VHH binders against S-protein homolog 13 (SPH13). Designs and how they scored, part 3

Target 1, 133 residues: S-protein homolog 13 (SPH13), of Arabidopsis thaliana (Mouse-ear cress) (q5xv33)
Amino acid sequence: GRLELKNEISGVASVRKAKLAVRCWSNEDDLGWNMLKPKQSRIWKFTTMNMWPFQKTEFRCQFRSGFGTTNEDVVTVFSVKDGFRKQCGVGGDECFWVAKRDGFYLRRIVKDGGGDSRKKYVDVLKSKWVWKW
Below, E stands for the ipSAE of ESMFold2; O stands for the ipSAE of OpenDDE; V2 stands for 0.75 times the mean of E and O plus 0.25 times the DockQ between their complexes.

## First folded at step 1 (VHH)

Design c06 (framework vhh_7pa5_2)
Fold by ESMFold2-Fast, scan of step 1:
Structure c06 (fold): chain B 133 residues (1-133), chain A 124 residues (1-124)
Amino acid sequence: as target 1 above (133 residues)
Amino acid sequence: QVQLVESGGGMVQPGGSLRLSCAASGFTFDDYAMSWVRRAPGKGPEWVSTISGSGGSTSYADSVKGRFTISRDNAKNTLYLQMNSLKPEDTALYYCARETWYYDSSGYEAFDYWGQGTQVTVSS
């Protein structure tokens, strides 16, 4: 499996305010805090587990912005569970998340043309930022 | 000046219940999300649950979902964890922790203040 997180925060007064801190974890792994500058991505690759008796692979994240916001709820960003996997690409094996000024988006590939055609994608808002003020 | 003081741990039989409390002082309690984190003997820390500053949003680890309930009373500056249907696997030292507002370059801690921990032992 593949989890990508990209910082596309813009429309803030400085690069410092556009920074994104993200921590992702599962019951088995803690990926630690990762700092993303504007336009940077972090990619994690991992082996998925989806067979009894082993636990199913799921990752959850907390996000914090340089402009003073966080996600109100911990966000599930990757899961092999049936209800979640269809939201991500490549049969649910690749989830691409994007942080923007107003919240967190799941980036979905809508169309991939044959040959040299450019991919089309849609960003779906899944969680809004909240101010801790 | 920030202090987190936990209570409510103890020994209980499998299937039993316990309610943990964490009394917070020295900061504006409702400005911070709060979490419960546990550490079992011989294991690393495991995140258990988080509640938003307003109490409007909660999240749980898969291992405790449906059995544990996190709550808070902002008027009393107190965080709670109601633990039902306890299992031997829930035996651990339980910490309440305040979410850090800002990430620093070291990035090692998601939490800037921790309680002393309260021991929960589930055995027959």
Scores: ipSAE 0.000, ipTM 0.120, lowest interface PAE 14.1, mean pLDDT 77

Design c07 (framework vhh_7pa5_2)
Fold by ESMFold2-Fast, scan of step 1:
Structure c07 (fold): chain B 133 residues (1-133), chain A 121 residues (1-121)
Amino acid sequence: as target 1 above (133 residues)
Amino acid sequence: QVQLVESGGGMVQPGGSLRLSCAASGFTFSDYWMSWVRRAPGKGPEWVSTIYSSGGSTSYADSVKGRFTISRDNAKNTLYLQMNSLKPEDTALYYCAKDEYSSSWYDLDYWGQGTQVTVSS
């Protein structure tokens, strides 16, 4: 499985405020705190378990703005559960998330066919930040 | 002490319907994913369905998609499985499972006693 988190926060007064701290974990793994500078992505690759009877992979992330802030939000960012998988690419194996000034977005392939020869992506707001920049 | 009590099983003819219930206690039900799993005679456990803590997302095994519906009532600490268009292959003991402890299915502490579903002509 593949989880990508990209910081696209812009239009803030300070580069310190535009930095995003993220910690992601599952019941099995703690990926630790990671600092994302503006335009920086972090990618984690991992083995997915979607085998019966009970094994399944799910990651949640906690976010904080800037250094030493207490503003945070917790979001489910990856799951092998079918309802969640349909929101992500490559059969649900790859989830791409984007942080923007107003909140946290899932980046989705909207439609492969049509007038354009390339795939188009749409960012869907999933969670608004509890903090102001 | 975590307790899960399944009910609603029985004997039905092929094409029939049953609704299973699971009464949960001893933990904050609304904080956990819940699953239904089954064991057919002479076989290992098979995952059937999962529902997210809020109820906003569900997942099903390919063998039951379109026939079974998982749901929950967090105010009543109860999990449900509506089973339609039952087939002989659905004959099994059905268990309610709390997802936090699902990493080792051979030795799970948080399965209920199970409820028997028999589909026979």
Scores: ipSAE 0.000, ipTM 0.101, lowest interface PAE 19.3, mean pLDDT 73

Design c08 (framework vhh_7pa5_2)
Fold by ESMFold2-Fast, scan of step 1:
Structure c08 (fold): chain B 133 residues (1-133), chain A 121 residues (1-121)
Amino acid sequence: as target 1 above (133 residues)
Amino acid sequence: QVQLVESGGGMVQPGGSLRLSCAASGFTFSDYSMSWVRRAPGKGPEWVSTISDSGGSTSYADSVKGRFTISRDNAKNTLYLQMNSLKPEDTALYYCAKEWDYGDYSLFDYWGQGTQVTVSS
């Protein structure tokens, strides 16, 4: 599997407001705190387990603002449970997430269908930022 | 009815090679990632290798990297594991495993009967 988190926070008055720290973990791995500056991405590659008798692969993330406040929600960013990874697009082995000014978005691959002019991906808001001291 | 039938195991000397096969039926093979899993006597199951549905992506346990190669033939509904430079520590029953379906809770449909690999002098 592949997990990418990109910081696309823009249109804010200070660099500090555009800064994001993220810690992601599974039951097997703790990826630690990672600071994302505007336009910066972090990518993690890992082996997925969705087969008996192994534990199903799931990653969750906690977020901190550039001011040190912690987001209210812990967000599931990758999971083989309940068809979660199918939300990430065709193939289901990669989830691409984008942090924007108002929240955290899943970037999904859009099927091209016929010959229409559809975009390659669509960003879906999954969690609005609710910062706490 | 998902069925997975492993074959190709046997006895081999250290440094030898074996090729395992898994014949799949009862589901659309090309829609699922497939894995090889092994269980040594008295130990829990250990993941060995996984291949994506198209065959475009593979991954391996650190213990087998550089020695084992996973591959698949979607036209033949068959999964393979080429095992080179075999070590006594590779002795185990090897199972073919299918990716879990959303909401599927059946424990018996996800791997086959296994094929025994014994590496001894």
Scores: ipSAE 0.000, ipTM 0.129, lowest interface PAE 18.7, mean pLDDT 78

Design c09 (framework vhh_7pa5_2)
Fold by ESMFold2-Fast, scan of step 1:
Structure c09 (fold): chain B 133 residues (1-133), chain A 124 residues (1-124)
Amino acid sequence: as target 1 above (133 residues)
Amino acid sequence: QVQLVESGGGMVQPGGSLRLSCAASGFTFSNYAMSWVRRAPGKGPEWVSTIDSSGGSTSYADSVKGRFTISRDNAKNTLYLQMNSLKPEDTALYYCATYEVTYDSGSYTYEDYWGQGTQVTVSS
């Protein structure tokens, strides 16, 4: 499995303000605070063969802007529960998240091109930021 | 639509061997990782082994490592488990399993699929 978080924040006064700090954790592991500059991604890889269906792995994340202001919402970014993975790519094995100026989006496949190998993606807003830029 | 049918189970003495097969249909078998899972009477399910979509990467539970070999034949849509040096503790119902994403009219449905299972009994 693959969890990617990408910072695509733009349209703010400086690169410092466009930095995003993210902390993700599961019941068993805390991945710590990670600072993402604009256009940077953090990727966590794990073996879904050992997680499905016998380990109930759920990752949640909390965010802070480069000013130190925190989004209060905790967002589930990966879960083997309740069909969460059906909204992710590659058979539910890859969840791709994107932070933008106004919120946190899941980047998902919404159309397969009608039999083509090509796919269309949309970013679905899942959590709005409450901080001020 | 997704169907998994296991076969090859039976009764064997400790130290014996069995080869399990799983016939897959209703999905593009060559695009998906496949697993073997077992359930002993009165116990929860235990993951046994997984093979990636190409057959190039395999993984095993510590309890079976060195004794069991997972393999696949993508041309035949078939998954295999070669079980050697069988122990009484290997007695269980064995399932092949996969996860599948169904695309329908702009929506995805994710489901875990297991077959009916094939019984393996290792008698003393």
Scores: ipSAE 0.000, ipTM 0.159, lowest interface PAE 12.5, mean pLDDT 74

Design c10 (framework vhh_7pa5_2)
Fold by ESMFold2-Fast, scan of step 1:
Structure c10 (fold): chain B 133 residues (1-133), chain A 122 residues (1-122)
Amino acid sequence: as target 1 above (133 residues)
Amino acid sequence: QVQLVESGGGMVQPGGSLRLSCAASGFTFSDYDMSWVRRAPGKGPEWVSTISSSGGYTSYADSVKGRFTISRDNAKNTLYLQMNSLKPEDTALYYCAAGYEYTWEGSGYDYWGQGTQVTVSS
């Protein structure tokens, strides 16, 4: 599997204010706090587990603004549970997330009506920031 | 493991000068705005100065403008505070902090040092 988090925050007065800190974890690993400058991505690759008796693969993230204010929402960013990954690309193996000025979006890949395999993105808001830029 | 280690504090007479240093390790120093924050005995924390990640922007508290100069060396992962024309009111424990400008009533910093004592007395 593949998890990507990209900072696309724009339209704020300073690039310093547009920085975003993100902490992601699974039941197996705490990936720590990671600072994302505008236009930076963080990518994790992992083996998906969905077989008894092993723990099912699930990642969750918490966010902090450039001023240290923590978002109240904890967001599930990848899971093999409950059909979560059906909303992600490449047969559910790649989840792409984007931070924007108002919140955190899942970037979904959709196909053209003509059956063309070209990628077209639709960003779906999943969590709003509690802070303003 | 993240560390911020301050040095250069000490005792000085009014009108004297001191240069504080802060050595950073365990994080990408060049990605962070850096700040100096002080705490005088019996008082809350007071933001002193901030320098942007590139060094292109600096800001100062009104109480220290024209007397203090903040600077950084990203190649050495080191933050500095040059303190001139020191006053008894500058007596405080001085902390190096990694993060954005002092905001949210003293919050907004990711990492803090242990502090270095500055005493200005006659």
Scores: ipSAE 0.000, ipTM 0.099, lowest interface PAE 16.2, mean pLDDT 77

Design c11 (framework vhh_7pa5_2)
Fold by ESMFold2-Fast, scan of step 1:
Structure c11 (fold): chain B 133 residues (1-133), chain A 122 residues (1-122)
Amino acid sequence: as target 1 above (133 residues)
Amino acid sequence: QVQLVESGGGMVQPGGSLRLSCAASGFTFSSYYMSWVRRAPGKGPEWVSTISESGGSTSYADSVKGRFTISRDNAKNTLYLQMNSLKPEDTALYYCAKDFEYSGYDWAFDYWGQGTQVTVSS
């Protein structure tokens, strides 16, 4: 499986204002705070069955941007549950999340690049930024 | 502990001026971009202005551009907002805010103060 978090916040005067801070965890692992500068991605790959035990089947994250946090403070970003993985699009094993100036989007795979060398995506707004502090 | 203390708010008539100040402590002030954010009654927060570490670069929301000036004094660890040609729509609580920075840990500490009230009314 694959989880990608990308910062696409743009249209702000300050590169620092466009930074995205993200912390992700599962029941067994805290992946810590990660800073994503504009256009930067963080990718986690789950490459074998013994690297993906049953206890590590769901990841949740908190996000902080110059526009606040997600409306729900904690967002489920990866889960092996069929009801969740189908939201990520074709194949269900890749979840691609994108932060934009107006909110946090799930980038759904609607067409795989197999045969034409490119993937087709649709961005779905999942949470608007909210100032909670 | 990061601490930001805003002051200088008050009541003023339309067309008047106010100067806000923010006293910063608990971090290396000169190493961070600083911003002003406001919250009007019944509305969510609105970004107003940002200034770079040295003060060499500034940016403003379209609603305040040409009327407000952000500045800083790194020797005094103080951020300022000069507000001219004030409108009733500028009525809000004004907060200074420290830019996001990777802390390597937790956002448990608050990065802004209680705010200072600005009321523009005749």
Scores: ipSAE 0.000, ipTM 0.152, lowest interface PAE 13.8, mean pLDDT 75

Design c12 (framework vhh_7pa5_2; at its last look DockQ between E and O 0.03; V2 from the best seeds 0.00; counts 0 for: pae E 12.1 > 2, placed apart)
Fold by OpenDDE, look of step 4:
Structure c12 (fold): chain B 133 residues (1-133), chain A 121 residues (1-121)
Amino acid sequence: as target 1 above (133 residues)
Amino acid sequence: QVQLVESGGGMVQPGGSLRLSCAASGFTFDSYAMSWVRRAPGKGPEWVSTISWSGDSTSYADSVKGRFTISRDNAKNTLYLQMNSLKPEDTALYYCATEYFDSSGLEYDYWGQGTQVTVSS
């Protein structure tokens, strides 16, 4: 299993509010609570549950920021041997999760028709921050 | 699909300088922190330096602070390590690597083939 996450929370009065707490777990692993500082990115890896025909792992994560939590208590992510399904849909698009001040996003990388060196992305809001605690 | 290719190593005298490069492909390079790790003969991997995805934050092992500088060019998907005032104890195979976190803590995910740095008089 694999979670790729980037903290882009910025422009806040305090560093504390810009921190992102992350807890990810699977049937095999509980990684506990970890913190992403502003502008940090990190990958979480889990033990693979199935080796054939696909190395596949199902895992879930909970996110907390100074602005609240995701609307859903758990975000589910899937991984396979030759790729990572990050709710990118069909086609093998590159995706990863991004936390922003106004919410939690799935970032989809799209090819820029103008050149190999420039990448574009589309951020899809998956959850606004809500206060649940 | 993920590839990391290190280059720039060589043999230098103590006090010399080298600049290592790491060409990355197969992942969104500009979205992740990158690290340099080295392995000396008979020793385990030793963390050298890390740079944030944006390049605005860097960290170094105490053994290289003040001598090494990590940098990156996201437009070129390239990671760099400027090594100055090299010492014999810096002799190692140098790898660029991505990091990941698991139940055991921080680990290194993807590695290149490494580039050899030898500091000897």
Scores: ipSAE 0.583, ipTM 0.817, lowest interface PAE 0.7, mean pLDDT 86
Fold by ESMFold2, look of step 2:
Structure c12 (fold): chain B 133 residues (1-133), chain A 121 residues (1-121)
Amino acid sequence: as target 1 above (133 residues)
Amino acid sequence: QVQLVESGGGMVQPGGSLRLSCAASGFTFDSYAMSWVRRAPGKGPEWVSTISWSGDSTSYADSVKGRFTISRDNAKNTLYLQMNSLKPEDTALYYCATEYFDSSGLEYDYWGQGTQVTVSS
């Protein structure tokens, strides 16, 4: 599996407001807080495990931006459950998330009805930024 | 209820090939991701490969990437694992597995009895 988290915050007056702080963890690994600069990505590759006796593979994250945080304090950004993986787009093995000025989006690669020679995607809003402090 | 039956195991020499099959019944096969898991003698389970419900996406453990190919035939309710360039370290009991939601919405993990693959030690 592959998880990509990209900061596309733009159209802001200062670089300070365009930074994104993220803290992500899996079942057994907490990666701590990291700062993503504009246009910067973090990519995680991992073994997908969703079967007994293995723990289910799941990544959760917290976000802080110059415009606030996500409405839910903790956002699931990857899960091995096929219902979740279908939401990530074709195949479901790669999930791509994008932070924008107005909120946090799932970038879904979609088929256009005639295969996927020309990749097409849609950005689905998952949470607007909200100010909680 | 849910049944998963593996077959196609056997003994092969290093560098050989083998194809495993998993016959599925008792659930809507084409709605669920399927996985192969293996257990080597005296060791715990090791994830091998997963394929999405449609077959469009696959993933592999680093130890098998480039040598193994997972596939499925949703019309036949069958999962496959093509294993090429086999090594002695691939010797294991191989299981197919799924995650299943029953009509109540409860989440279950199911796996079969396994099929033995032996590559000359």
Scores: ipSAE 0.000, ipTM 0.114, lowest interface PAE 17.9, mean pLDDT 76
Fold by ESMFold2-Fast, scan of step 1:
Structure c12 (fold): chain B 133 residues (1-133), chain A 121 residues (1-121)
Amino acid sequence: as target 1 above (133 residues)
Amino acid sequence: QVQLVESGGGMVQPGGSLRLSCAASGFTFDSYAMSWVRRAPGKGPEWVSTISWSGDSTSYADSVKGRFTISRDNAKNTLYLQMNSLKPEDTALYYCATEYFDSSGLEYDYWGQGTQVTVSS
């Protein structure tokens, strides 16, 4: 599996304050707190499990703004469960998340009909920040 | 013109192996994640496997995990599916496809004729 988180927060008075801290974990791994500067991505690669008796691979994240405020909700960012897999690319094996000024977005691939060979992306808002930048 | 041409299907005994190929043209193959989707008689399409544009990530349906291996050669614009330990339940027409999202979630866009795989019981 592959989880990418990118900080695309813009339009703030100070780039120092546009930092986003993120902690992600599964039942097996705690990835710790990671600081994402504006334009910075963090990528984690891991093996997935989707068979009994092992728990299905699922990562959840918690966020903190550059002002020290923590988001109230924990967000599921990766899961091999059928309902979540359809939200991510590569058959559900690659989830690409983007943080913007108003919230946290899942980046989805959209393809035009008629043989257009260029990938187009749509960012879907999944969690709104409780803070302002 | 976007074109996907599947090949490599055939008839095999249970426990046998086949290697499917998909030749792609008319688009920037190395910019797309590629998938294999199959359709058995009387059933809807079932996603089988996907590989990322770079080849670094792969994903498999639970029904084929450990038996099938997806790979790609971006220099040749070709997608492959190595199928081992074939079962009668693997009998289907196999298509290569790209993925996209609609309101229902992740879906697959197949442009080829498919290649028939038959595993006799």
Scores: ipSAE 0.042, ipTM 0.549, lowest interface PAE 6.8, mean pLDDT 81
ESMFold2 (binder alone), look of step 2: mean pLDDT 81; pTM 0.797
OpenDDE, look of step 2: ipSAE 0.307; ipTM 0.646
ESMFold2, look of step 4: ipSAE 0.000; ipTM 0.260
ESMFold2 (binder alone), look of step 4: mean pLDDT 81; pTM 0.797

Design c13 (framework vhh_7pa5_2)
Fold by ESMFold2-Fast, scan of step 1:
Structure c13 (fold): chain B 133 residues (1-133), chain A 121 residues (1-121)
Amino acid sequence: as target 1 above (133 residues)
Amino acid sequence: QVQLVESGGGMVQPGGSLRLSCAASGFTFSDYYMSWVRRAPGKGPEWVSTISGSGSYTSYADSVKGRFTISRDNAKNTLYLQMNSLKPEDTALYYCAKDWLEDYSYGYDYWGQGTQVTVSS
Protein backbone atom coordinates (compact mmCIF):
# COMPACT_ATOMS: atom_id res chain seq x y z
CA GLY B 1 0.00 0.00 0.00
CA ARG B 2 0.99 3.73 -0.39
CA LEU B 3 0.06 6.74 1.73
CA GLU B 4 0.97 10.29 0.57
CA LEU B 5 0.38 13.50 2.52
CA LYS B 6 1.13 16.76 0.66
CA ASN B 7 1.16 20.27 2.08
CA GLU B 8 -0.54 22.60 -0.44
CA ILE B 9 -1.21 25.42 2.03
CA SER B 10 -0.85 28.77 0.24
CA GLY B 11 -1.91 32.39 0.55
CA VAL B 12 -0.31 32.93 3.97
CA ALA B 13 1.92 35.86 4.91
CA SER B 14 4.87 33.74 6.03
CA VAL B 15 6.27 30.40 4.89
CA ARG B 16 6.86 29.59 8.59
CA LYS B 17 3.12 29.86 9.25
CA ALA B 18 2.34 27.57 6.30
CA LYS B 19 4.24 24.66 7.90
CA LEU B 20 2.19 21.68 9.06
CA ALA B 21 3.29 19.08 11.59
CA VAL B 22 1.84 15.59 11.18
CA ARG B 23 2.08 12.50 13.33
CA CYS B 24 0.91 9.21 11.88
CA TRP B 25 0.73 5.83 13.58
CA SER B 26 -0.52 2.29 13.24
CA ASN B 27 -1.00 -0.36 15.91
CA GLU B 28 2.61 -1.53 15.26
CA ASP B 29 4.45 1.72 14.54
CA ASP B 30 4.48 5.36 15.66
CA LEU B 31 6.05 7.42 12.86
CA GLY B 32 6.49 10.46 15.11
CA TRP B 33 5.98 14.11 14.36
CA ASN B 34 7.08 15.20 10.88
CA MET B 35 7.16 18.76 9.61
CA LEU B 36 5.75 19.37 6.12
CA LYS B 37 6.92 22.59 4.50
CA PRO B 38 4.72 24.20 1.81
CA LYS B 39 4.70 22.04 -1.35
CA GLN B 40 6.41 19.13 0.50
CA SER B 41 5.03 15.56 0.42
CA ARG B 42 5.60 12.68 2.85
CA ILE B 43 5.20 9.21 1.35
CA TRP B 44 4.99 5.87 3.17
CA LYS B 45 5.00 2.49 1.44
CA PHE B 46 3.90 -0.52 3.45
CA THR B 47 2.59 -4.06 3.27
CA THR B 48 -1.17 -4.26 3.75
CA MET B 49 -2.22 -6.91 6.28
CA ASN B 50 -5.76 -8.29 6.24
CA MET B 51 -5.00 -11.96 6.95
CA TRP B 52 -5.08 -14.14 10.06
CA PRO B 53 -3.32 -14.00 12.44
CA PHE B 54 -1.78 -10.64 11.47
CA GLN B 55 -2.72 -7.12 12.54
CA LYS B 56 -5.02 -5.31 10.08
CA THR B 57 -3.29 -2.32 8.50
CA GLU B 58 -4.68 1.02 9.67
CA PHE B 59 -2.95 4.42 9.81
CA ARG B 60 -4.29 7.46 11.65
CA CYS B 61 -2.85 10.98 11.72
CA GLN B 62 -3.01 14.00 14.01
CA PHE B 63 -2.06 17.53 12.91
CA ARG B 64 -0.46 20.58 14.48
CA SER B 65 0.00 24.02 12.99
CA GLY B 66 3.51 25.46 12.56
CA PHE B 67 2.85 27.71 15.57
CA GLY B 68 1.81 24.88 17.87
CA THR B 69 -1.99 24.58 17.79
CA THR B 70 -3.18 20.95 17.70
CA ASN B 71 -6.16 19.96 15.54
CA GLU B 72 -8.86 18.14 17.53
CA ASP B 73 -9.62 15.58 14.80
CA VAL B 74 -7.62 12.39 14.47
CA VAL B 75 -8.02 11.29 10.86
CA THR B 76 -7.98 7.72 9.52
CA VAL B 77 -5.79 7.99 6.41
CA PHE B 78 -5.54 4.31 5.43
CA SER B 79 -7.47 1.25 6.56
CA VAL B 80 -8.27 -2.24 5.29
CA LYS B 81 -11.40 -2.17 7.51
CA ASP B 82 -15.03 -1.40 6.59
CA GLY B 83 -14.40 -0.62 2.91
CA PHE B 84 -12.35 2.51 3.69
CA ARG B 85 -10.06 1.80 0.74
CA LYS B 86 -12.91 2.10 -1.82
CA GLN B 87 -12.40 5.89 -1.72
CA CYS B 88 -8.69 5.57 -2.64
CA GLY B 89 -6.96 4.98 -6.00
CA VAL B 90 -5.16 2.03 -7.58
CA GLY B 91 -7.63 -0.64 -6.43
CA GLY B 92 -7.87 0.99 -3.02
CA ASP B 93 -4.19 0.55 -2.10
CA GLU B 94 -3.02 4.17 -2.64
CA CYS B 95 -4.49 6.98 -0.56
CA PHE B 96 -3.46 10.55 -1.42
CA TRP B 97 -4.15 13.33 1.07
CA VAL B 98 -3.69 17.08 0.68
CA ALA B 99 -3.50 19.77 3.36
CA LYS B 100 -5.01 23.10 2.24
CA ARG B 101 -5.56 26.43 3.98
CA ASP B 102 -8.92 25.38 5.51
CA GLY B 103 -8.37 21.69 6.19
CA PHE B 104 -7.30 18.19 5.21
CA TYR B 105 -8.58 16.62 2.00
CA LEU B 106 -8.67 13.18 0.45
CA ARG B 107 -7.65 13.50 -3.20
CA ARG B 108 -10.00 11.18 -5.03
CA ILE B 109 -9.10 10.35 -8.62
CA VAL B 110 -12.30 10.45 -10.70
CA LYS B 111 -10.61 9.99 -14.08
CA ASP B 112 -7.20 8.60 -14.90
CA GLY B 113 -5.87 10.14 -18.14
CA GLY B 114 -4.88 6.73 -19.46
CA GLY B 115 -3.04 7.24 -22.71
CA ASP B 116 -2.66 11.04 -22.35
CA SER B 117 -1.40 10.85 -18.70
CA ARG B 118 -3.90 13.54 -17.64
CA LYS B 119 -5.69 12.89 -14.38
CA LYS B 120 -8.88 14.49 -13.11
CA TYR B 121 -9.54 14.48 -9.40
CA VAL B 122 -11.79 15.88 -6.70
CA ASP B 123 -10.49 16.90 -3.28
CA VAL B 124 -12.94 15.90 -0.53
CA LEU B 125 -12.73 17.82 2.75
CA LYS B 126 -12.42 15.39 5.68
CA SER B 127 -11.24 17.62 8.57
CA LYS B 128 -11.23 21.40 9.07
CA TRP B 129 -8.39 23.14 10.88
CA VAL B 130 -9.21 24.77 14.23
CA TRP B 131 -6.70 27.54 13.38
CA LYS B 132 -6.26 30.17 10.66
CA TRP B 133 -3.03 30.92 8.81
CA GLN A 1 0.09 -11.18 29.38
CA VAL A 2 -2.87 -10.82 27.05
CA GLN A 3 -5.22 -13.80 26.94
CA LEU A 4 -8.44 -14.28 24.97
CA VAL A 5 -10.56 -17.40 25.54
CA GLU A 6 -13.49 -18.09 23.19
CA SER A 7 -16.44 -20.38 23.97
CA GLY A 8 -20.00 -21.06 22.87
CA GLY A 9 -19.41 -22.74 19.52
CA GLY A 10 -21.08 -25.97 18.50
CA MET A 11 -23.18 -27.73 15.91
CA VAL A 12 -26.53 -26.29 14.83
CA GLN A 13 -29.00 -26.77 12.02
CA PRO A 14 -29.61 -24.01 9.44
CA GLY A 15 -31.79 -21.30 10.95
CA GLY A 16 -30.45 -21.97 14.45
CA SER A 17 -28.74 -19.60 16.89
CA LEU A 18 -25.54 -19.57 18.97
CA ARG A 19 -23.98 -17.04 21.33
CA LEU A 20 -20.19 -16.84 21.39
CA SER A 21 -18.27 -15.44 24.38
CA CYS A 22 -14.70 -14.23 24.72
CA ALA A 23 -13.14 -13.85 28.16
CA ALA A 24 -10.33 -11.28 28.07
CA SER A 25 -7.47 -10.72 30.52
CA GLY A 26 -4.10 -9.02 30.74
CA PHE A 27 -5.13 -5.58 29.43
CA THR A 28 -7.60 -2.77 30.15
CA PHE A 29 -10.49 -4.27 28.20
CA SER A 30 -12.65 -1.12 28.03
CA ASP A 31 -9.88 0.86 26.26
CA TYR A 32 -9.81 -1.41 23.19
CA TYR A 33 -11.86 -2.01 20.11
CA MET A 34 -12.67 -5.71 19.95
CA SER A 35 -13.44 -7.81 16.89
CA TRP A 36 -14.72 -11.20 15.79
CA VAL A 37 -12.94 -12.80 12.83
CA ARG A 38 -13.67 -16.21 11.29
CA ARG A 39 -11.87 -18.71 9.08
CA ALA A 40 -13.92 -21.16 7.05
CA PRO A 41 -12.42 -24.44 5.76
CA GLY A 42 -10.32 -23.76 2.65
CA LYS A 43 -10.78 -19.98 2.88
CA GLY A 44 -8.80 -17.04 4.18
CA PRO A 45 -9.78 -15.11 7.31
CA GLU A 46 -12.90 -12.93 7.17
CA TRP A 47 -13.62 -10.02 9.49
CA VAL A 48 -17.10 -10.42 11.02
CA SER A 49 -17.75 -7.54 13.45
CA THR A 50 -16.13 -4.80 15.56
CA ILE A 51 -17.21 -2.92 18.69
CA SER A 52 -15.62 0.17 20.24
CA GLY A 53 -14.29 0.22 23.80
CA SER A 54 -17.38 1.97 25.17
CA GLY A 55 -19.73 -0.09 22.99
CA SER A 56 -21.14 3.05 21.34
CA TYR A 57 -19.98 2.05 17.85
CA THR A 58 -20.46 -1.30 16.12
CA SER A 59 -19.87 -2.47 12.56
CA TYR A 60 -20.60 -5.69 10.68
CA ALA A 61 -19.56 -7.50 7.52
CA ASP A 62 -22.26 -7.40 4.85
CA SER A 63 -22.55 -11.21 4.99
CA VAL A 64 -23.76 -11.13 8.63
CA LYS A 65 -25.48 -7.75 8.93
CA GLY A 66 -28.97 -8.09 10.39
CA ARG A 67 -28.27 -11.63 11.67
CA PHE A 68 -25.36 -11.14 14.11
CA THR A 69 -25.10 -8.75 17.05
CA ILE A 70 -21.82 -7.85 18.76
CA SER A 71 -21.86 -6.66 22.37
CA ARG A 72 -19.58 -6.41 25.40
CA ASP A 73 -19.70 -6.36 29.19
CA ASN A 74 -16.79 -4.27 30.38
CA ALA A 75 -17.44 -5.11 34.05
CA LYS A 76 -16.87 -8.80 33.19
CA ASN A 77 -14.15 -8.24 30.54
CA THR A 78 -16.27 -10.28 28.12
CA LEU A 79 -17.07 -9.88 24.40
CA TYR A 80 -20.14 -11.54 22.85
CA LEU A 81 -21.42 -12.43 19.40
CA GLN A 82 -25.10 -13.35 19.11
CA MET A 83 -25.59 -15.33 15.90
CA ASN A 84 -29.12 -15.78 14.56
CA SER A 85 -30.49 -17.31 11.36
CA LEU A 86 -27.29 -19.32 10.88
CA LYS A 87 -26.44 -20.55 7.37
CA PRO A 88 -24.10 -23.33 6.20
CA GLU A 89 -21.83 -20.54 4.92
CA ASP A 90 -21.30 -19.41 8.55
CA THR A 91 -19.40 -22.65 9.32
CA ALA A 92 -15.97 -21.54 10.53
CA LEU A 93 -13.56 -21.27 13.42
CA TYR A 94 -14.47 -17.97 15.18
CA TYR A 95 -11.73 -15.90 16.82
CA CYS A 96 -11.91 -13.09 19.33
CA ALA A 97 -9.39 -10.38 18.49
CA LYS A 98 -7.97 -7.55 20.56
CA ASP A 99 -8.02 -4.60 18.17
CA TRP A 100 -6.40 -1.20 18.70
CA LEU A 101 -6.70 1.32 21.56
CA GLU A 102 -9.67 3.68 21.13
CA ASP A 103 -7.54 6.82 21.60
CA TYR A 104 -4.15 5.47 20.45
CA SER A 105 -2.66 2.37 18.83
CA TYR A 106 0.03 0.52 20.78
CA GLY A 107 0.60 -2.62 18.88
CA TYR A 108 -0.20 -6.08 17.77
CA ASP A 109 -3.56 -7.79 17.87
CA TYR A 110 -3.85 -10.89 20.03
CA TRP A 111 -6.03 -13.75 18.83
CA GLY A 112 -7.58 -16.47 20.92
CA GLN A 113 -7.61 -20.20 20.20
CA GLY A 114 -10.98 -19.93 18.45
CA THR A 115 -14.31 -21.72 18.83
CA GLN A 116 -15.75 -23.94 16.10
CA VAL A 117 -19.20 -23.25 14.63
CA THR A 118 -20.66 -25.89 12.33
CA VAL A 119 -23.98 -25.30 10.56
CA SER A 120 -25.28 -28.46 8.89
CA SER A 121 -28.35 -30.57 8.68
Scores: ipSAE 0.000, ipTM 0.113, lowest interface PAE 17.7, mean pLDDT 75

Design c14 (framework vhh_7pa5_2)
Fold by ESMFold2-Fast, scan of step 1:
Structure c14 (fold): chain B 133 residues (1-133), chain A 124 residues (1-124)
Amino acid sequence: as target 1 above (133 residues)
Amino acid sequence: QVQLVESGGGMVQPGGSLRLSCAASGFTFSEYAMSWVRRAPGKGPEWVSTISSSGDYTSYADSVKGRFTISRDNAKNTLYLQMNSLKPEDTALYYCARDTEYYGSGEFYGMDYWGQGTQVTVSS
């Protein structure tokens, strides 16, 4: 499976303030706090488990602003449970997430961009930041 | 185990009405969006309607807009579809589906559990 998280926060008072810290974890792994600078992506690759008796693969994330304020919401970013991964794109075990100025978006990949290869996704807001940039 | 059990289907004449129900169990119903999907004989599935976890947001396929109303009762773990002004082309097996996200409509990618379906036949 593949999880990508990209920081697209921009247009804030300071590039230092546009940094986003993210901690993601599963029941088996704690990926620790990772600082994402503007335009930076973090990618994790992992083996997915989806059959009893194996534990089903699920990752959740918590966020912290450049001022150290922690978001109250915890967001599920990858799961083989309950068909979650279908939301991330057709036919794959890949989830792409994007942090924007107002919140955290799932970037769902579509196969057709209407004749423009740059128009290949739809961003769905999943969590709003509790802080202002 | 997640279970979704549809009921309320039957035979009606064009212009008639039916109310479908879906009894949900095995999960916290109030935390999930819910959808209705139908399949006519020899055709693929067609999305019909979605309702958000709170019930505050609903969406409908163009083919049913203005005729069907989706609703839910979170205290009873039940999803409903009120079907008015039924047409022969509404004849299908109707499935209740759990939706992990409310994305509006037209997409099956959030729908992870489906019931066995209830048959709706619109004919004279």
Scores: ipSAE 0.000, ipTM 0.099, lowest interface PAE 18.4, mean pLDDT 76

